# Designs tried in a protein design chat: miniprotein binders against Probable plastid-lipid-associated protein 11, chloroplastic (PAP11). Part 15

Target 1, 187 residues: Probable plastid-lipid-associated protein 11, chloroplastic (PAP11), of Arabidopsis thaliana (Mouse-ear cress) (o81304)
Amino acid sequence: CSIFANPAQRAKRKLLELISEEDRGLRTQKDPKKRDEIVNAIESMTVIGRSSITTDDSLSATWRLLWTTEKEQLFIIEKAGLFGTTAGDVLQVIDVNKRILNNVITFPPDGVFFVRSDIDIASPQRVNFRFNSAVLRGKNWELPLPPFGKGWFENVYMDGEIRVAKDIRGDYLIVDRAPYNWTESFV
Key: E = the ipSAE of ESMFold2; O = the ipSAE of OpenDDE; V2 = 0.75 times the mean of E and O plus 0.25 times the DockQ between their complexes.

## First folded at step 12 (miniprotein)

Design q4 (from u4 with Y11E L109M R113Y; at its last look DockQ between E and O 0.65; V2 from the best seeds 0.00; counts 0 for: other shape alone 3.367 > 2.5, SAP 94.512 > 70)
Fold by OpenDDE base, look of step 12:
Structure q4 (fold): chain B 187 residues (1-187), chain A 120 residues (1-120)
Amino acid sequence: as target 1 above (187 residues)
Amino acid sequence: SPEEKLEEALEKLLEELWRLAEALEKETDPLEKAKALLRIAKALARIAVYEDRAGNYQEALLLYFQAIWALFRALFELELALEQETDPSRREQLERLIKELEDKIREYMERAYQLEEKLS
């Protein structure tokens, strides 16, 4: 069979192609038409993944941001230059068994911002989260920041390569499995 | 010691400032919120200058980054507000404040980098 023979593979390919040059979503913010196309592709993936469990052990991974509509994340990426750096990988590190979610924004070479959260599996696709703490770390310093907020996201599609999620605010997140495992002690 | 008391007082002040900043999250007007955050950031920077002069470079560094964080949050809110604003007068106000915040971020970043050098 062709590697793109089934609807799921075709839909996935289309989605990945649509987001490939959108700079993780920065360019999409200024292109409503492109946004609509991507959202439609996400909805197609949602239908495909409707009956799947996307909160099992396979969710445990270091996920790397490919595309998002989340304004906070996009703003940090966009404004990284104000700090004399650029945003590196943006990560969502999940350990289902330990019930941990860490959101991470790297600022090469030494900078990192990460937010620690606890999670609960609410359904086969929904994850509830609560922020516990946030840290901004530099070369030789660490700054604790106030915790903020709680919410949920639904993994509407997940496979061995990517995860597509929609959150409580209606924002979308597309991530892939990073080729490395991030930890708080990660250099 | 008097030094310890001062340090404790500064820590308490910092905590209070953060509480105030959190309270401002309930402010509905982005301009007012941003102005308040700017005031907080300036206060933190003044404390940082004091700490720097006292030779407490690590503390000064952290204070500058706290100030930068406050400004960055304010900047985010203003940018969001600007995207939706149609009134030319208000847009101008937003843009002026955005510029001020960005300038302050750059200023405090420069000071922070200088302190990092002292700590190396």
Scores: ipSAE 0.664, ipTM 0.822, lowest interface PAE 0.7, mean pLDDT 90
Fold by ESMFold2, look of step 12:
Formats: sequence, C-alpha cells, structure tokens
Structure q4 (fold): chain B 187 residues (1-187), chain A 120 residues (1-120)
Amino acid sequence: as target 1 above (187 residues)
Amino acid sequence: SPEEKLEEALEKLLEELWRLAEALEKETDPLEKAKALLRIAKALARIAVYEDRAGNYQEALLLYFQAIWALFRALFELELALEQETDPSRREQLERLIKELEDKIREYMERAYQLEEKLS
C-alpha cells in the first residue's frame, strides 16, 4: 500500500478526479473553466509521457471511454434518447498486430454502431487510421453505412490502466482498459 | 415499370448518400452539410414510408434507419450551425428546425421499432 503517490501518480489521480463526474464530457461542454482544468491536467500527463512508446503491444485492448471533447461522439451520447435507448459503453478496440481499430458505441439492449478502421504506427506515440466501413446493428439485422474520414491520434500517455490521446482535430480522449474484450461477432 | 423505376431511384439515392461521406469531409460549412443530408434523408424517408405501406417491412425497416442516420447527422450539423449563428431571428429559425428534426427522428424510430417487432 503506497502512503504517498509520486508526482506522476498524483497527476494521474488529479486528472481522473477532474473527469469523474463529467458524464464522459457532456458536462464539460457546458463548463469552459472545467474544460481548461482538464486540458491543463492532460498537459501534465503529456509531459510525464513524453518520449515514451505508447504504440507497442500494450496498446492492444478494449478501451472504454472515460472522457472526450469530440463533439460528434458526445452528440450521439447526449441524444441517444431519440433512439429510445441510452448510450452504453463507448469503446476503441485496438489490435496493433492485426492493424485494426474499431470505434464502437453500444445502445442497450441489442444496438451497436461501429466503425472499422485500418491503422498504422506513424511514430512511437502516433497512430494513423483510415475508416473502412461502418455498421449499425440491431437485434437480428445489420445495416452498412457510409464510412468517413481518416486521420491520426497521438497517445500522449499510457499505462496499465488508462490512455490519454490527442487527435488531428485537437480533440482529447481519455479511456481505460475494459475488463472484457469486445468483438463484432454476435457470439 | 413503377417498381423498377423506384428500385433505380433508390440505388441512385444510396449512391448519393455514400458519395456524400467524401463531400462532407471536404465541406466546412455545417449549414451546407445539413442541407445536403436533409435532402437525402427526406428522400429516403419517403421511400421507407412507401415500402412500409406496401408491406415490405424489412426493406422499410432498413430505409427508416438509413433516413434516421442521415437526419441525425443533419441534426448534428444544425447544432454546429446554431453555435456559429449570431442573429437572433436566424437562431430562432434554426432552433425550430432542430426541434422538427428531433420529432421526425422520434416518429421514424417508433415506426422502425414496430416493424422490428413484426419481423421478429
């Protein structure tokens, strides 16, 4: 049991506390002061993570959304009630060896929207991605939808629990490692 | 035949939807994005209703979700346009349109659920 956290652990704890009641970022959108505090805490994590390799095998995981500034994803989460449901876990499913990224939004009980991407490692911290396809799935049906876009994200900090990223649009993402593995198979 | 003409129109419309993904990537004006999405969404919804009335429930279900997706994407762009709009009269017009789209999405979702139940 550690009585005193080292400076890196304190910075991580502060970040996690700042985002814990932000409803994955929905509340942050309405609170510029809180957003500035979180961004400052992210910059502290960036300094801690500088020069680390964040694109090795440990990046391969099912990552769960804790907080983001990405407006379209937050809009889907906020407006899921229009679909008669809520937004469940929001995931990034990464396999570095297979060069795959799936962005997933779950809609309990049976709904899921996911976007398949190819990825490639551009640098020790940067991942390029290109969207290949998108799927909306219901109970016993699925619907292909137009894929969109390409870009990159940079993992500015990663450890055994969390990952902090910034993308080409200047948006931030904070995720943790899910205790389960998501697959696109029904079974 | 009318059936063959409708199928051809649907194919063209879906091709337009898929091309729109590339066009939206390059377009920076949220209002222009919303207009393009709304045109396609309205056409998809019209075909969904036609298939629904014809008893083609699986086709209607998928078309409703395609229309809902396009409406939802348009709704997002309208919210961005509202964020950028400073004229009070123009803001009020955008707010009314946003409400109208939300109501349409709810309406089509309700029908899509009913169709999903019929097809179970």
Scores: ipSAE 0.813, ipTM 0.897, lowest interface PAE 0.6, mean pLDDT 89
ESMFold2 (binder alone), look of step 12: mean pLDDT 86; pTM 0.834

## First folded at step 13 (miniprotein)

Design j0 (from g1 with L38K L55E; at its last look DockQ between E and O 0.95; V2 from the best seeds 0.82)
Fold by OpenDDE base, look of step 13:
Structure j0 (fold): chain B 187 residues (1-187), chain A 95 residues (1-95)
Amino acid sequence: as target 1 above (187 residues)
Amino acid sequence: SPETYLEQAKELLREAKELARQAVEEDRAGNYQEALLKYFQAIWELFMALFELEEALEQETDPSRREQLERLIKELEDKIREYMERAYQLEEKLS
């Protein structure tokens, strides 16, 4: 039997295939048709995950960006060359028990931009967040930056491999579980 | 609106230029760490301004205004590269 024998598995595979060559969403910005296809696939995943709890302890992880529509993140990725580097992994680090969310953009080899947030579980699928501080860090320096605000996102689907989320602004986020654990000391 | 984004970008640009001026003064004073931080703060402001201008450009349909935005975008990018170079030199001094 195929490992993609059931509808949920097929839907997940379809989504992953759609985003696999979209450069984390950069290419999608210029391809409305592809965007619609991806969004439709996300909606399918939303239906699949509708009755699931996606804010329990399994949410605690270092999540790595696979695809997003969030303009600010995509802009940073796109323009990283201005800094003489390229964007590495983009991460969303969540610790449900400690109620923290860190959004991280790495700039290899030494650069990192991260934003610290507090979170509250609002429902089985919704996470409220409030930005506390942001830091731009280099090899031997650190620059504090102003925070960005507050909002929420809903994890409409989550399993042992990926998470699909929609936020307050209507942006989508698809992440997988990174093979490492990022911490603020991780550079 | 494009006008709102443009005004925000202009404000950020003014702030960035001031920060860069301060960075130069700190550098001349031998305060390299502070100068470095000022440059990166300036770069951040320029980067934010760049984002605002790109948003403005996305919404602008008038060819003349688009061209103006594109010129300003290029100027900001060049300035970012300039400040990055200065920051890099300072970083080397601190190594």
Scores: ipSAE 0.764, ipTM 0.901, lowest interface PAE 0.6, mean pLDDT 93
Fold by ESMFold2, look of step 13:
Structure j0 (fold): chain B 187 residues (1-187), chain A 95 residues (1-95)
Amino acid sequence: as target 1 above (187 residues)
Amino acid sequence: SPETYLEQAKELLREAKELARQAVEEDRAGNYQEALLKYFQAIWELFMALFELEEALEQETDPSRREQLERLIKELEDKIREYMERAYQLEEKLS
């Protein structure tokens, strides 16, 4: 609807508008028409981002979940009330140079669940990962949990604000750059 | 498949019940740090079982089995809340 926005900016704006009221994907699970609209918008971003390099140093960031189709993550978000809390920010913390990825779910005020992974760049847009360990942490305690699995994700679009990814299972992830940096020692 | 979800849930529930039993025994013995960790281990396994049961429910078409799954899900949610309450009490005791 903005006449002066270029096609990429219009496609990005439409995607962000479509996901803005979806409760990180919880509402989308119950609305196939909305899911189709979002997938179409993601395809537009995929075309715009085709052949770009999305695995350079700019991938290193604390990324914050805006929307996903991943069932396990959405279940945790939906049911966080069972733990007497809500799911706070859900993060991917990536450092390409150190070849690490931490997947993080926060449970305010003191809780955090995170999974440590090694990563390697497989192509200009694809990252392989392997889980090394997992931790559930509370106020003054930690509980190691068994790690599981490996896979890949492909960043089909990335700019200074957002990243759109598809993984080996065909699930989608849309994240933005958090206004803070998360580390193990301080969260 | 529904059978796969049910098999995984049953194993998780068996493990969670044993962890909870151990947590209660440590709690009664005054070993509060060990009790706290076993409560959270049990809670996490109950939560994983809850996910598997809800996936099984989504695939189940028989009304009787659906109702049975719904009751089990409710019982697990209540059990998680119960153990969370005690775990937080222990956490405060140990701060």
Scores: ipSAE 0.785, ipTM 0.907, lowest interface PAE 0.7, mean pLDDT 90
ESMFold2 (binder alone), look of step 13: mean pLDDT 87; pTM 0.850

Design j1 (from j0 with W44F; at its last look DockQ between E and O 0.98; V2 from the best seeds 0.84)
Fold by ESMFold2, look of step 13:
Structure j1 (fold): chain B 187 residues (1-187), chain A 95 residues (1-95)
Amino acid sequence: as target 1 above (187 residues)
Amino acid sequence: SPETYLEQAKELLREAKELARQAVEEDRAGNYQEALLKYFQAIFELFMALFELEEALEQETDPSRREQLERLIKELEDKIREYMERAYQLEEKLS
């Protein structure tokens, strides 16, 4: 092992510390200085992760939201109280071999909103996606919603624990590997 | 621009009003499954409109227009709560 500081691990720990107090990004929306600090830390991770392949089968996982700048998702999280609930885990469920991505927001105890997408690998770090459909599901009912959107995201850093991404809209996403696998079927 | 967000919100509100009218009609007719789904469709449209209004408010600089947006936002939040309460009542009836 190294007897000196591990710069990559220190950069990763700094990023995770910076986002830990941000309520998945809700606080960041109101704090431009903090946002700049986090973006700078993401740039450090981008340098560490450059030239890596982040789109092989190791990308297939249930990824759990730690932090994002995406306004629509944060709005849902912030306003979940209007639905009489809170936003639980927020997920990206990716299967590279099946070429699928589901974006998921859970609303305990029984609610879920999810968006189905097709994906394809555009480069060693970039994934294209196209939305197929969306579903709002409650205890004993489902409501299909119109499909919308397409774009890409680029995993600028990935390891066995976390993934850091930037998308076509200029939004950032930081996720970790959930200790469970989410599927469309509910338990 | 605030005007763009406001126009998008107005269209969503028009759609939500029609969905809510249909939900109430189904509810009164005893068609609770249909009513439940129409209420949630309306709630979805209202929530999307709420997002557009919050974006409009973020960009609006005129104090009078900001106050009007804030009032509309509160009205929409109250409407969402109202429809959510009825939707949960219907969900319980259908359990």
Scores: ipSAE 0.814, ipTM 0.917, lowest interface PAE 0.6, mean pLDDT 90
Fold by OpenDDE base, look of step 13:
Structure j1 (fold): chain B 187 residues (1-187), chain A 95 residues (1-95)
Amino acid sequence: as target 1 above (187 residues)
Amino acid sequence: SPETYLEQAKELLREAKELARQAVEEDRAGNYQEALLKYFQAIFELFMALFELEEALEQETDPSRREQLERLIKELEDKIREYMERAYQLEEKLS
C-alpha cells in the first residue's frame, strides 16, 4: 500500500500480515515454513528497532497477544475446550514504574489465570523477570498456584501499536496495545 | 526425554487422583468451597501432566510407545472433563 512507503512501515505491515491468519501461533506450530517467514520478518523488525529504547514508560501497558511460539501459552489456548470454554485474550500487563509484570490468560466469561512477576530493566531493551505467584480465578473462587521460573525478554521493537519480543528460551512474542487496561480486580 | 516426561506425568496423575479423593471427602462433609478448590487443583495437575505427555509424544518415535502415550493422554483428558463437571456442580452450590 502507498501509505507504507518507508522500509519500517513495510516491514511492520509484512509481519502483521504474516501472523494475521496464524491463530496466535497455533497454526504456525504445524507450519515450519511459515514460522521461518515470520521469524525472518521479526529479524527485520529487530534491525529497525536496534537503536531504540523499548523499556521506557511507553512499555507500561496492557499488551495483547497476537502471535507467539511459547509452547505453554499455545497449549493452554489449544486445550481450553477441555474446560468447557475458550481462551479469550492473552495478556502481558506491564507497569515499569511499579516493576510488575502480569501474564494473563482469560477464559470468558469468568475464568482467568494470571501469574504475577517482578521485573527489572536490565538494558534499553531487556527486561528481567521473576515469577512470584499465580492465581486461577473463577466466578466465585480463587485458587493460588505455585509460581515457577525467572528469565528475561528483549523488546526488539516497539511503537505506539505493537511490541515484538524475544525471550531467554528463544521464543518470540508479538503483542499489540489492548483497548482496555487489565488489573487484578478486572472482571 | 520421553521417559522423563512420562514419569513426571504419572506422578502428577497420582497427585491429581489424591486431590480428587480429598475433594469428594470435602464435598461429603459439606465443605463445598474446599472441595471446589481441590478439584481445580487436581485439574491443574492433570493439565500439567497432559502437557508433559504431549511433549513426550512429540519426541517419541516408537509406535508402541506412542500408542501408550496416546492412551494415557486420552485418560487424562477424560479425567479433566470429569473433574470439571464435578467442579461446576460445586460452583453452582456456592452460587
Scores: ipSAE 0.783, ipTM 0.909, lowest interface PAE 0.6, mean pLDDT 93
ESMFold2 (binder alone), look of step 13: mean pLDDT 88; pTM 0.861

Design j2 (from j0 with E45Y; at its last look DockQ between E and O 0.90; V2 from the best seeds 0.79)
Fold by OpenDDE base, look of step 13:
Structure j2 (fold): chain B 187 residues (1-187), chain A 95 residues (1-95)
Amino acid sequence: as target 1 above (187 residues)
Amino acid sequence: SPETYLEQAKELLREAKELARQAVEEDRAGNYQEALLKYFQAIWYLFMALFELEEALEQETDPSRREQLERLIKELEDKIREYMERAYQLEEKLS
């Protein structure tokens, strides 16, 4: 198609197609070949985004998980049924100006798990983060949980639609811009 | 190593057990909100332990040890469901 005429557009399309049926990465865990294909596509996107700044104000958004290799997140998604619910949207909410990163897992209708972090822009593409607190929230209760540490991630590609990141552990994250803005007071 | 994950899981299980004990005590005392929170906290630690056991299982190659891990995983899942039920009952008392 003419709209995918340039290499960047083709690479992006390929990546999105590869992850479209992978259930945010759950299926990929059992499919090394597919994982390799996705990783290769991510590397292509990395090359495309190499000279771009991916830590500017455009990074500030509610990002919604499309695909990841992070075991902890995938485990929560997979095992949500143990709690009599299902995992909704998984979000990474970033405010560059306020230096805030919130990782959010929703459990419809009222449940939410979120981790608060401080961030620092380390380079044009790298974000350092430090976990401050975690909260499990129900309909009318809130439980504080211990934080998990610190690290960094690099946004190797970002545009008006998606962001591709690699973190300190070597995990990958593909997110899109959510159609809503999540806040701690978000219901 | 599988052993490392197992040890981590055991520690988490100890915490969960203690929290569940506290939850029971709070419930008996009529402190239902606190009991509820303790159960959820216990569930969280069980869930974390479950994750560790799954990681151990992923790396374990010995069939006998794998079977043991699978049994433990099942027991943990059952325990999570049990505590969820208790939490649900408490939540109803608070409504």
Scores: ipSAE 0.715, ipTM 0.891, lowest interface PAE 0.7, mean pLDDT 92
Fold by ESMFold2, look of step 13:
Structure j2 (fold): chain B 187 residues (1-187), chain A 95 residues (1-95)
Amino acid sequence: as target 1 above (187 residues)
Amino acid sequence: SPETYLEQAKELLREAKELARQAVEEDRAGNYQEALLKYFQAIWYLFMALFELEEALEQETDPSRREQLERLIKELEDKIREYMERAYQLEEKLS
């Protein structure tokens, strides 16, 4: 019975190992072979997660970026040095009951950029979203920025630790549950 | 296509140039809070334009056009650094 023990656990461990040295995806952008390996591992997770419900109360969390292919987020992370800082945690903060999603990029010690969205549950795996507003915040100031856009993402796998998603643009996202809760408040 | 990214960058740069002009005007007038916000707004538009230009460069194959894009990218990075330096100085003054 050991030959069949934890096939889901092995697929998850392989995925996490593959992304662990990829600098949240920055290194993957320069390595198509590694990208293909990670996408193949994501497909294994998709099979495992195919019949599960991923849009119930357990989706509500502060999710922290482990890996992505999204060029805009990666560009901000890569170029944070132009701002004299580094990109800290990158988050998706979801509250299913309030139907909101905040996309957050932190810039320690005091900076944050976040985008407010509303969401709508479309299926057991799909969430539709629409951007409402964006904010850049510094030490004792904030600057509203114009938002735009709408789309969807599908959670192809989710458990108590991680979430794997694919969006309308064909980009991938792998996140874990942060050990803290992020809010818009200044404190 | 490279042309689509270049068109988007042009519009963003126009916005950034006007915001930067306003930031410098407020700075010289001693309106440091307004200058700070205008500098960051200009920086954001420069940064968005930088993204579009790097996407255009990635797809551009003509050597002379690539050289032109690389020069423009370098100029934008230098402007972002310059405005960031001033913005942080203003932030310190206002704290």
Scores: ipSAE 0.782, ipTM 0.908, lowest interface PAE 0.7, mean pLDDT 89
ESMFold2 (binder alone), look of step 13: mean pLDDT 90; pTM 0.891

Design j3 (from j0 with E54Y; at its last look DockQ between E and O 0.94; V2 from the best seeds 0.81)
Fold by ESMFold2, look of step 13:
Structure j3 (fold): chain B 187 residues (1-187), chain A 95 residues (1-95)
Amino acid sequence: as target 1 above (187 residues)
Amino acid sequence: SPETYLEQAKELLREAKELARQAVEEDRAGNYQEALLKYFQAIWELFMALFELYEALEQETDPSRREQLERLIKELEDKIREYMERAYQLEEKLS
């Protein structure tokens, strides 16, 4: 540890502290003051990350949700009890070389909802996506759901541990690199 | 607007009711895999409708309209639980 932590390290620690007890964003929805503090901390990360390239091969990973403002995702997490389960890890699985993105919500022990997308790199920080298909899967069944939609997100900050993004709808996403790799295949 | 969300929820609810009717028909006919999938399709539509109702409730300020939305939300949650119970019973039969 440096006695003089650089501005990026301080900004990152502040952001991670602010989101640490927010239940991936569920508590933030009920606390506009906390939400403003987190958004301000994200702006600091944006300044730090402004000149970086965040869309190279290092973007390829299984990313695990730490915090988001996206209402639909948070609703699924909040109401998973209606399905007799809880929402486990929520993932964004990216492979830049294969040009794919899977958005995944797990429902232990057997359930998963995931959306397949094509992606293309639009700029050093922006990724365009288009939804291909969606699947709801249970113990020994799966249900295809109609896919539609397109958009983009920008990684305003990325390092070896976390990624901070903003999308076309103005929603924020903070993720870390999962200690495992998720795939859709039955292995 | 609350009216926009409520209108979207009503459309989803109509679709869910038809899917549930079809699920019951498949269930009674012994087509358990098809029934299972249609129950989950209906559940998903009800869940989407529920999201729209909560969005309407967030924007609604009139106490009587808020109460009406809360009643409908409760009804939809109860339907989801009911269909989930049957869906899991079918899942057990098919396992």
Scores: ipSAE 0.779, ipTM 0.899, lowest interface PAE 0.7, mean pLDDT 89
Fold by OpenDDE base, look of step 13:
Structure j3 (fold): chain B 187 residues (1-187), chain A 95 residues (1-95)
Amino acid sequence: as target 1 above (187 residues)
Amino acid sequence: SPETYLEQAKELLREAKELARQAVEEDRAGNYQEALLKYFQAIWELFMALFELYEALEQETDPSRREQLERLIKELEDKIREYMERAYQLEEKLS
């Protein structure tokens, strides 16, 4: 198609197609070949985004998980049924100006797990983060949980629609811009 | 190593059981909100333990040890469901 005429558009389309049926990465865990294909597509996107700044104000958004290799997140998604619910949207909420990163896992209708982090822009593409608190919230209760540490991620590609990141552990994250803005007071 | 994950899981399980006992005591005392929070804290610990056990299982190749891990996984999952039910009952009392 004419709308995918340039290499960047083709690469993006390929990546999105590869992850579209992978259930946010759950299926990929059992499919090494598919994982390799996705990683290769991510590397292509990395090349495309190499000279771009991916830590500017455009990074500030509610990002919704499309695909990841992070075991902890995938485990929560996979085992949500143990809690009598299902995992909803998984979010990464970033405010560059306020230096805030919130990782959020929703459990409809009322449940939410979120981790608060402080961030620092380390380079045009790297964000350092430090977890400082975590909360499990229900309908009318809130449970504080211990934080998990610190690290960094690099946004190797970002545009008006998606962001591709690699973190300190070597995990990958593909997110899109959510159609809503999540806040701690979000219901 | 699988052994490290297993030991971590066992410690979390111990903590979870203690929290559940505390939850029961709080419930008997009529402190339903505190009991609820204790159960969810226990559930969280069990869930973390469950993750550790799955990580151990992924690395374990000995059939006997794998079977042991699978039994523990089942036990933890059952406990999570049990504590969730108790938490739900408490939540009803608070509504």
Scores: ipSAE 0.763, ipTM 0.903, lowest interface PAE 0.6, mean pLDDT 93
ESMFold2 (binder alone), look of step 13: mean pLDDT 88; pTM 0.875

Design j4 (from j0 with Q33Y; at its last look DockQ between E and O 0.97; V2 from the best seeds 0.84)
Fold by OpenDDE base, look of step 13:
Structure j4 (fold): chain B 187 residues (1-187), chain A 95 residues (1-95)
Amino acid sequence: as target 1 above (187 residues)
Amino acid sequence: SPETYLEQAKELLREAKELARQAVEEDRAGNYYEALLKYFQAIWELFMALFELEEALEQETDPSRREQLERLIKELEDKIREYMERAYQLEEKLS
């Protein structure tokens, strides 16, 4: 198609197609071949985005998980049934100006787990983060939980639709811009 | 190591059970919110232990050890479900 005429568009399309049926990465855990294909596609996107700034104001958004290799997140998604619910949207909420990062896992209808972090822009593509608090929230209760540490991630590609990141542990994250803005007071 | 994960998981299970006992006491005292939080704290610890055991299981090749891990995993899952049920009951009391 004419809309996918350039290499960047083709690479993006390929990546999105590869992850479209992978259930945010759950299926990929059991499919090394598929994982390799996705990683290769991510590397292609990395090359495309190499000279771009991916830590500017456009990074500020509610990002919704499309695909990841991070075991902790995938485990929560996979085991949500133990809680009598299902995992909803998994979000990464970033405000560059306020230097905050919130990682959010929703459990419809009322449940939410979120981790608050402070961030620092380390380079045109790298974000340092430090977890400072975590909360498990239900319908009418809130439980503070201990934070998990610190690290960094690099946004190797970002546009008006998606962001591709690699973190300090070597895990990958593919997110899109959510159609809503999540806040701690979000219901 | 898988052995380390197993011991950690057992400790978390012990702690979770203690938290659940405390939750029961709070419930009997009419402190429903505190009881609720104790249960969810217990659930969280069990869930963390479950994650560790699943990771251990992925690395374990000895059939006997795998079986032990699977038994403990099942126990943790059962406890999570049990405590969730109790937590939801308390949640309703608070609504």
Scores: ipSAE 0.782, ipTM 0.906, lowest interface PAE 0.6, mean pLDDT 93
Fold by ESMFold2, look of step 13:
Structure j4 (fold): chain B 187 residues (1-187), chain A 95 residues (1-95)
Amino acid sequence: as target 1 above (187 residues)
Amino acid sequence: SPETYLEQAKELLREAKELARQAVEEDRAGNYYEALLKYFQAIWELFMALFELEEALEQETDPSRREQLERLIKELEDKIREYMERAYQLEEKLS
């Protein structure tokens, strides 16, 4: 069955296999050779995706982290045990029509840290964002935190299942479409 | 640079110490929700300081300075655990 997959599906399968045992990137931080292999696989996906528009309405979704090189997110994931919990799903919640991006880190059973951002579409593959507020929320409390930062990311490949992106800092992100929709409601 | 990360960490630690002092005051006054929020603010700033210290350690090559950073990191992790324990106690009181 794999010998009949088109070249794009073979490249996608290879990428997903490479990242599957990397603990969302924590193991990759300690393995430069694995990182190079994954980056090479991402470049293959970039070539495949170069002809597509990745910033249309199909970008609107709850996206769930599969792998990243971004140090700050990985640090939070690694050190969640200091809070007596683990890092659950890590999400990007995007609504292109409303021009909203929420970056979310869940801390089961009740915790969440999320950053609200405004976005605008800069090109067929590039999204600009600006952080406007952040919140840490627990079981029965909520703490506003200072907002930070702005930047852009480019979705170098996107299909009905996954999205591969790189950002202004040269970090990479691989996400899939979550089977649920996350909202910021306190429930 | 390691110096830049250390300066950022020191500022965060100073702020966290003040927030913890305020949390104790609110706790003593029976303002448990306010105390809880101040403890989590302090914890968050300690956590951000921990990130800065880990970045400084990554770039530090002198064995003596590395040992000093590792010791400080351990102390900071212990402080975070201490404040988390008190924060859980307050959260329980408010449940």
Scores: ipSAE 0.807, ipTM 0.915, lowest interface PAE 0.6, mean pLDDT 90
ESMFold2 (binder alone), look of step 13: mean pLDDT 87; pTM 0.858

